# VHH binders against Mitochondrial amidoxime reducing component 2 (Mtarc2): the designs that were tried, part 9

Target 1, 303 residues: Mitochondrial amidoxime reducing component 2 (Mtarc2), of Mus musculus (Mouse) (q922q1)
Amino acid sequence: GTVAWRRTRPRRRRQLQQVGTVSKVWIYPIKSCKGVSVCETECTDMGLRCGKVRDRFWMVVKEDGHMVTARQEPRLVLVSITLENNYLTLEAPGMEQIVLPIKLPSSNKIHNCRLFGLDIKGRDCGDEVAQWFTNYLKTQAYRLVQFDTSMKGRTTKKLYPSESYLQNYEVAYPDCSPVHLISEASLVDLNTRLKKKVKMEYFRPNIVVSGCEAFEEDTWDELLIGDVEMKRVLSCPRCVLTTVDPDTGIIDRKEPLETLKSYRLCDPSVKSIYQSSPLFGMYFSVEKLGSLRVGDPVYRMVD

## First folded at step 20 (VHH; from hh2 with F107Y F108Y)

Design ii2
Fold by OpenDDE, fold request of step 21:
Structure ii2 (fold): chain B 303 residues (1-303), chain A 121 residues (1-121)
Amino acid sequence: as target 1 above (303 residues)
Amino acid sequence: EVQLVESGGGVVQPGGSLRLSCAASGFTFSDYALYWYRQAAGIERELIARINSGGSTDYVDSVKGRFTISRDNSENTMYLQMNSLRAEDTGLYYCAAGTYDWETGHYYQYWGQGTLVTVSS
């Protein structure tokens, strides 16, 4: 049997080209609530992690398990979160602070939840925090659920049934991908077109990059940041959530979304994905796990 | 009104060929991903082929190299060319068109009524 020595083609030394610098990192422990700025983060296969807290691993749901976002309850963006070692502190206007343990008892009920038409599990965070959100939002009864890493996430196959070429990953409660990235320059460009300027918080990215040209991030396929390798998944289709003022919780339903629609529409060839949604920001999957920090250079990996 | 109408089904001998068509109306055909499903007797419906708006195609292993999905946006019609048909290919074939609604965050599909393909000696 001629052992055909498959000559391992020398892994072409990927060339690194610096394209920017990490200027900000945000984690959003609870979906649709305020982000927490961090100096350093781990990047896992399912998204960013700071200590025991993972990006968008908590979610507000109705009693029937349906997801609630700032689209329906814009005031969610006013819920601030403080990260502690073993608990989260939640604060909101007109509310007393509440402390939520990061680790939940295994005896807590698991709910069948629905997020964007897909089923996903979530462990109940208890009656106290449920009542807190209910009292805060004052519209209906709500529950807070936490994703457990033992649970099955939403797979790329389910998220993007039309796109067979995409990476295989799972997410908990993020909309589309583990990592969301936007450049400062893109925001600057957008703001040149707006009467009322918006800040980056309107778009809720995980990573903000400085030092590049506007929308240069659209061209990035593979990135190295710190010791993390990322691969482009898709552009971020924007929805009405971008019109929620992060400081007031008021939803405008027009800007900056209408402005984005005027000049950031997708190519017709990809309409099956994005339709009429404007594109702002990039989604990435994590190919190599690691850590990154504010101030880290962002490298494009070129074959 | 959204409509998807399959045609081209019938009886064919093993090794034979069929071309299925699905005519669409009532929506912007070019903006949708297109799918072929099939359902054999006593078996759950399965996805066998898909094509996105950019023309990227994918197939299940059982039909790879034998079936070809295509689309004609000018005619609002998708096709499934089936070659080298086998007895196991017998079933009801459905066309579907799907896309995202990012306002609601839902992926939705329109479905045809199906066309029967019988491969028998």
Scores: ipSAE 0.610, ipTM 0.822, lowest interface PAE 0.8, mean pLDDT 94
Fold by OpenDDE, fold request of step 21:
Structure ii2 (fold): chain B 303 residues (1-303), chain A 121 residues (1-121)
Amino acid sequence: as target 1 above (303 residues)
Amino acid sequence: EVQLVESGGGVVQPGGSLRLSCAASGFTFSDYALYWYRQAAGIERELIARINSGGSTDYVDSVKGRFTISRDNSENTMYLQMNSLRAEDTGLYYCAAGTYDWETGHYYQYWGQGTLVTVSS
């Protein structure tokens, strides 16, 4: 058996070019709920991690397992989360705080959930928190589920079956990718076009970058932040969720989405991917696991 | 109603050529990525060619240089030109049109019924 020595092409020394600085990091423990600002985060293959808490590893579902987001229940964005060592504290207007253990008993029921037409599992977080969300939203009965790393995530193949060139990753309850990044400059640009200014929270990014030009992030392919290497997946198509006011939970259904549609539509060549959705923000996969901090320089990795 | 109808399948000799067509209706054809799949006997369906909305093409290695996917948006038709056909190219060929629905967050495809291509001496 001729061991074909795959000549490892000498890895051309990748050049680093600083393109910005991390200005903010958010983790969203519960999908569609309020983000938690953190100073440091681990970047895993499935997204950000702060301690025992992982980004979008919790999700509100209907009793039948269907995902509920701020699209349907805009008031979800008002649920604030405090990270504790072993617990999450949830707060919302008009509600008493509730404590949720991060680690769930293995005996808790596993639900078959549906997220954007794809199946994914989630462990039930218990009746108490279920009732809490039910009482808060007051529309129907809800459950809270947690993704377990022992479960199978949604793979890129399932998320993007026609995009075989994309990286192989899996996600729990994030919409599309492990990491979501937006620049401050892009927000500034958008706001120059809006009567009512919006803040970054409207767009729910994981990483905010300062020190670059507006929409420069659209050109970034490979990034080094801290000791994390990440690679571009896709642009972030925006939907009506961007019209939910993060402070009031009121959905406008128009701005800033309409404004974005006016000048941030995709190239016709990729219309099959993005359709009429405007693009704002970038999706990244994690190629090299590590940690990053607010204040870290953001480097482009150039071959 | 969305419809995709394949045509052009048949029996050809090795080394021969065949052109498949897929006529689409019931949706905005120009906004969709288009695909050709094939399924050989006992094998799972495989993607063999893709063309995006802008006309960029991609092929699996096994058909690269031999097959050409194309689209005519004015006619709502996609094509697969198959040259230098081989016995291993035998199978049921499916056309598909796909897009992402970001309102629902789901990628979906419409499929044809398939057309049989048999490469035999």
Scores: ipSAE 0.033, ipTM 0.342, lowest interface PAE 4.6, mean pLDDT 91
Fold by ESMFold2, fold request of step 21:
Structure ii2 (fold): chain B 303 residues (1-303), chain A 121 residues (1-121)
Amino acid sequence: as target 1 above (303 residues)
Amino acid sequence: EVQLVESGGGVVQPGGSLRLSCAASGFTFSDYALYWYRQAAGIERELIARINSGGSTDYVDSVKGRFTISRDNSENTMYLQMNSLRAEDTGLYYCAAGTYDWETGHYYQYWGQGTLVTVSS
């Protein structure tokens, strides 16, 4: 008899080298707002997801559609989010709580928004939550928008036009990549250099890894965690947003950024990518979808 | 005012050589990655060569081994040495210089106006 097709899938040998353990997983549903620690998450090609709640699928915008971050409104970091069945519950100092549905009416307006010089769409979350943010921040009128997967996100080509060697991916409202990772050891090292110690939440990682040496994550190219495979995008260049205290909502504008600049500047050979921005933590794309959880071993995949 | 000005384009036979130059002004040349892009008729502009601030280079497969990008930071000039030219190398060649603004996350790339290379038998 005949077989129409008999090609085997190419295989390459992979050596797994355990480099640590997942110690925390964070999802930040609303850009710049407080994160939610979870024990397990799905990893989609657009970032982490727990149930219907997706990392940075919500953002606060001005009436003209321009994004608002903790750089402009540092008190955003104090907005707490509770993950409920089909709702998000928001709380903030001095405010009554507000509940918003994750699934929005299809008739809600779709805004043309502007995020880091790129156009992106977002569906209006309604007048009630818009007024809530406006009352909380007090400086001008604000709205909350939500991305959905039927909308076009920001692609690698748009984010990094001249870094053509980077793998393809797409993001909603994250700055740069679907996944952000920092080791606990890197934070410990930074804190030995600071007068006032900082916590990991200043840096807003999705995945925190324990059991490795400081800055070891700088060398990690391809990772396996649970069923998920990830590939390095770039180091995370830090800016003044890193100086917002997550407990007080006060922006320092100097620390920990100035200390990071003293020892975390890039190698001169890649200054064209990072300029004078200090590097802390790593960006990853998701190459094989799946789930991961706190306690999973983190493996480096090598040929 | 940022300016990038290409020169050195022309008509050459297959197998021939040509050297392109890109003179730059208005920014700190040594701190930027520099690029050559090519646009053939009916094709989107494509990156063909890059040289970073440290002098490290990379190339797309179609030009690797034939083209050499270089920079002279003292003259604020980038070059593209093109050897073993083929008909498919015909196009408008642009130099570019790129920077990322990590305060806003926005990429800025400055462009020249292009210099034409025609490879004809």
Scores: ipSAE 0.236, ipTM 0.593, lowest interface PAE 3.4, mean pLDDT 89
Fold by OpenDDE, look of step 20:
Structure ii2 (fold): chain B 303 residues (1-303), chain A 121 residues (1-121)
Amino acid sequence: as target 1 above (303 residues)
Amino acid sequence: EVQLVESGGGVVQPGGSLRLSCAASGFTFSDYALYWYRQAAGIERELIARINSGGSTDYVDSVKGRFTISRDNSENTMYLQMNSLRAEDTGLYYCAAGTYDWETGHYYQYWGQGTLVTVSS
């Protein structure tokens, strides 16, 4: 039992300062596929949950278990998902829809998968959906795998072995953290610098916040949204995935990433973490589980 | 090609001092966190000191107050000043440079070949 040293910081009466409002919430059931907009979500220790569906608990893998993302297969962003009580419906251009059960039989094979150099398990979703992705992408054979809570997630110790000060959490297939947050103002700022404007979907956040200044989210350490308490983990370093057009599935490999690099590079003191990756958005861990809704005020908890 | 080359190892008496160097090439040195590891005979390799790109340092308890890690970005070199050496400090010392590639999502470290430190009477 990993004794999570809950540093019971004495409950000093934290002052709440409203810094914005939740304007949008997205869940991404399948990594690198299209997000689903929702009005309400539960925030768990491992990320967002809507009903039985959890954020980034599915991912496409090669037959050898290696993760496939929109970096390699940009058209993944065109796969849309409809959430049902017991099923996911997948749709993509030129494909017939396929329906997947959310709950898989225990007899389904568990694969050893590799995500960003780390090992993680995933239960096979079956041959039908595997063939569906294979037929859609047309590049090689693929499988779809699902994470379940009986499996061991990727820990912060594994994700960031040199960053011992980070919160202890586990994730399934998210890149870095349970929750990803971006402000609308930050996007507006970015777009003032771009010839071709980009929408928020380029950056695939879980929570979008309105009513704050551009990049104010960079200063937020602890947040209260609804009855959820969150703590900042890291800034979101951006990669080539941000250059994938969410509407066409075409990868530019330049914008908006180059523009971001021009003015959103990290402080030299933290280059060991972010290197040359520009920063856009914030990663949070969930400190207190709960629920939040679109329209909820976002509070900064200040000591 | 990335290279890390340790130097400065040798035989020293208990209570003595030794300064290790690690010369780096083939990558942007200033962007990397730097590490010293050691491996004693029959024991797993252990991290003993680290310094991030901003100069913040961390040490394992066994070397705190005795060892100092530093870096010179202009020379692409990191150092380990070892004072008050003990017999238990004997081992192969490795330098490493680590980073998290956010494009690939992979944390990786480059390693040197190691330099032997022997503390003996």
Scores: ipSAE 0.009, ipTM 0.232, lowest interface PAE 10.0, mean pLDDT 91

Design ii2
Fold by ESMFold2, fold request of step 21:
Structure ii2 (fold): chain B 303 residues (1-303), chain A 121 residues (1-121)
Amino acid sequence: as target 1 above (303 residues)
Amino acid sequence: EVQLVESGGGVVQPGGSLRLSCAASGFTFSDYALYWYRQAAGIERELIARINSGGSTDYVDSVKGRFTISRDNSENTMYLQMNSLRAEDTGLYYCAAGTYDWETGHYYQYWGQGTLVTVSS
């Protein structure tokens, strides 16, 4: 027979089932800082890229190299970034704007950094922007570092040591995956349960999808969007960071997290992965590189 | 106090069978992924089998089809049934339990003390 023979051959062309439409695309150049909405983007194996600006390729660190996020310094969410040809322009309340080059001198110091329990390198962005963040945050000395693709990222095996079945990928400074996706319907559903409504920006997704049911994205395993193929990694477990108001920089520490805990806890069968963290949105890896745009249909690839 | 205690190790002939047990206490057993690791003399511990909180299992190639991991959440005990044993299966067998802390991003494991399995004529 042909059954054993076909196990070694490429799969038949899969069918596409449209599940929605891309309604928003966000890039967050500096970890914890304000996102930039874009109408089109390249999708690399390390995440979204618009021109020379890459998603979460910059992060703020302390002198010892430990990352600083909006968990510790909530006002980071108010730092806005303008995407320009070869420069980033940063603005924040009470601060003069600062401009920094995207391409750093190769002679700039490379720091050994620590984020989300793992080691990673970052190239120092210089004293000027370091002083800018230090003056803005006021609590201690800070530096800004940049990842580049010649550096070793954090691998799937390091991120998820017990989930050996997951596909291989690497990330720079994103928490867990190259791409984060949430549907508009999931946010609408959450907001029906909250006294104070929240915006999608609380959750910092890269891709927002419209035209599906609430939490339908939890079932999506392989997607085609534009030229890009993506594969599900895991659900996104939420922590206190999601309680930082993106407009005020004030951390609530309870909502929307407590409401999410009331109906978004994992099934007991996967408690060893998620514990008591509520689930909102999905992580994806990039299997086929390409471009995608706001307005693109989102297809689930089915057998 | 968290405890993981292996038992059931011993000396067996090639081709024989052995069943290891790992009794656990001090944590919510049903919420943890459980593991068997093997350490041959002079090398690092290697993961050989895993069972998640829902009972899904995974094995390294060298033990697939010969070893079976299982768990009994009512007795807080994990098992490893080892069949068709080979000389290269000789080593210390450790049980472990692990989980993630998504507030900090830390993955952590608790370890047992090990039980010796010797496959020899």
Scores: ipSAE 0.381, ipTM 0.706, lowest interface PAE 2.5, mean pLDDT 90
Fold by ESMFold2, fold request of step 21:
Formats: C-alpha cells, sequence, structure tokens
Structure ii2 (fold): chain B 303 residues (1-303), chain A 121 residues (1-121)
C-alpha cells in the first residue's frame, strides 16, 4: 500500500523571546554520583554528551540488577568523575582512585536491570570497579553497569503510559527525560523559605538558567539554546533524594522537600500525574540536535 | 480492597449504541486517570479512550467521533458512550485507573474484569 508520509514539525513564523542565559551546564555520568560542570556540551536525543561521556549512561546496581540511588546509598553523591582519554577516573572519600574504560569489551556480561519499575539492560563494567563500589558503600555487593546506544532505552510510552500526547524519545538511566532544567531564581526563592539553604546540586539539573523570574520556567514549552531546540515534557516531581546534601552525603529526609510541598503542589487537574509530589524544575526532550554553551541566550519560541 | 466493576456490555446490531459503566472503590477516584481498553480475540489489549483527573480526554482514531468517555467523581464512576457500533468494535472492554508513584518511580494501574461487547449482524 501507500506509505504513510513522515510527520515533521510544522514551520511557522514565530518570535524568539529571550527568557534568560545559560549559567551552568552539568553532566552526571554515573546516576546519583557527583556531576561534572562543563562550559560546552553536545545535546543528543538521549541527553547531554561531553566528548565520549554521556549523561547518566552508568549506574550502580545490586547483584540482582536493581538500581541503587542516593536515596538508598546517599554517599554516592560524593563519587566524583574525571575524563581522561577514553577512561573515567573515579574518586571518593577514603578510596584510592580507580580508572575504567569507556568502551567495554562486547563479551562483558549484559545485566537485566530494573530502574524505577522498568526493565533496562546494562553492560558490566568489570570486577575491579564493582569491588571498588562495594568497598566504598560497605553494605552489600554492588556492580557498575553501562548503557550503550545499541541497547533499548526506556521510551516515552513506557515512562508515561497515561500521557499519550507526549512526544517520542527514549532515555538510558536518567529518571524521566533527556534534559532537566531549573532557573537560579527558583532556587533563590526556595532558599528564602529555608532555615538551612541548599545548593542547586541538590536538584541535579543539566541546565541552569539565570536572568528570569522565579518559576518562570514552569511556563516554557519550546526553547532554543545555541543550536538546540527542546520541547517541554513535564514538571519535575521531587522526592526524598532531593534531601541528600551533595557536599556531605547525608540525607535529611525532610528538607528541602517539606518546604517544597508547602507551595509547589500541582493543580488538581493534573494530580493523576504528580499526586502529592512537589514540582521544581522542568523536563525537556531534544527536538533539534546541536551544541550549547554557558553564556548562550535562552529563547522561548512563541506565536 | 481496590475494585473496578464494568457493566453495560451486551449484544447489539451494527450502527447501534451501548453505554458502559465502571464503578470504582478502594482508592481516591478523583486523583486517577481513567481508561477504557479493548481486547479483540487473539490480540493484545488496546487503549481506546482516556480521561485525566481534570476531565481532559483522548481517543484513538478508530473511535473518535463515535465514543465518548466521561467521569462522575461524586459517584466514583466512569462511562463510555459507544455510538455507531461496528463489527470490529466486538471485544472485551476493560476499565482501568492509573497514577504515578514518584517515590518508587512506578506507574500503577488497577484493572476491571472486563465486560463483553458483541456487534453482530
Amino acid sequence: as target 1 above (303 residues)
Amino acid sequence: EVQLVESGGGVVQPGGSLRLSCAASGFTFSDYALYWYRQAAGIERELIARINSGGSTDYVDSVKGRFTISRDNSENTMYLQMNSLRAEDTGLYYCAAGTYDWETGHYYQYWGQGTLVTVSS
């Protein structure tokens, strides 16, 4: 029969409204571990990439393949990563450095992993780094796995089965979307409400925007930053992981989450998505690939 | 105990109408998205209609203009008005209710037992 024509985004005469400036870019190679601040990044359909390192393409799992996050093991936030010519170098308090290759042998075991109720594959990074994490965390045996683009990621339809209107994308080990964005003004506003101030790193955004009003990002649908076009997915619902201090690895379990619950709950009309989780920051998918840099203007595309 | 109970299924001629009901108990009905799924013999369940907590609706193309989903939060009941029925609409119709749990990252869905709709000439 007749081949269905490919659906493409319509082109319209649209104005660019500058809403701010990129003030920070973060990549988090290993889920729950410390982020790497960069001045420039490639933006792929599966998230940010700097050189050969991709955002959340690595995660720590238990021997049974279930993921481990800073919710269960808060000290993961203290594991720092540096990039060295096809290798990652990991550091953590009380540990000697360990070096692992970014490209793994195809013969390494592929684990069936479980990440927030969804199945996903991960290639074992080897016994040395597994022992390293096990020694660091001390609570049970752990392994490190790596996603590669030949594996099936988690698709929009699996992540959001009740939100059929959302655009298609897939992710490796990020929670929900390829890109996470928060404004500095939203953090400043939150900090006026807290006795103990918190840093942006509590929230683990990829892109931080300055020069807008608090919570203005709640209204942003389509963005242009550098060469990259992005489209809103959903607001970011926050959980107890938000209470892990990124400098100490200590989980508070109450703040800043309880304060966020006091003023950032969703409208009843979307409670089927967010329930009682407070909203802070926005998730985006990548519609046009490219590069972006600290200092780039952030434009909202408007009619 | 969570329960979803469908009713209103039956045998109808092509071009006829049926109204399905789904009575819910054991959860906060107004906080859930609600769905009708259809399963024809030998194939997987297909989502055909959705209504979110705010009343916004979506339909698959094959039922648009013929089926209407609605909810009555005061009676904890969802409905599917089915008009202009066709032979291909024959199948087992399930109601479902779902929400996200962001503490565990799981999407949770409750299912009814199904009600049979037969469209036969």
Scores: ipSAE 0.330, ipTM 0.667, lowest interface PAE 3.0, mean pLDDT 89

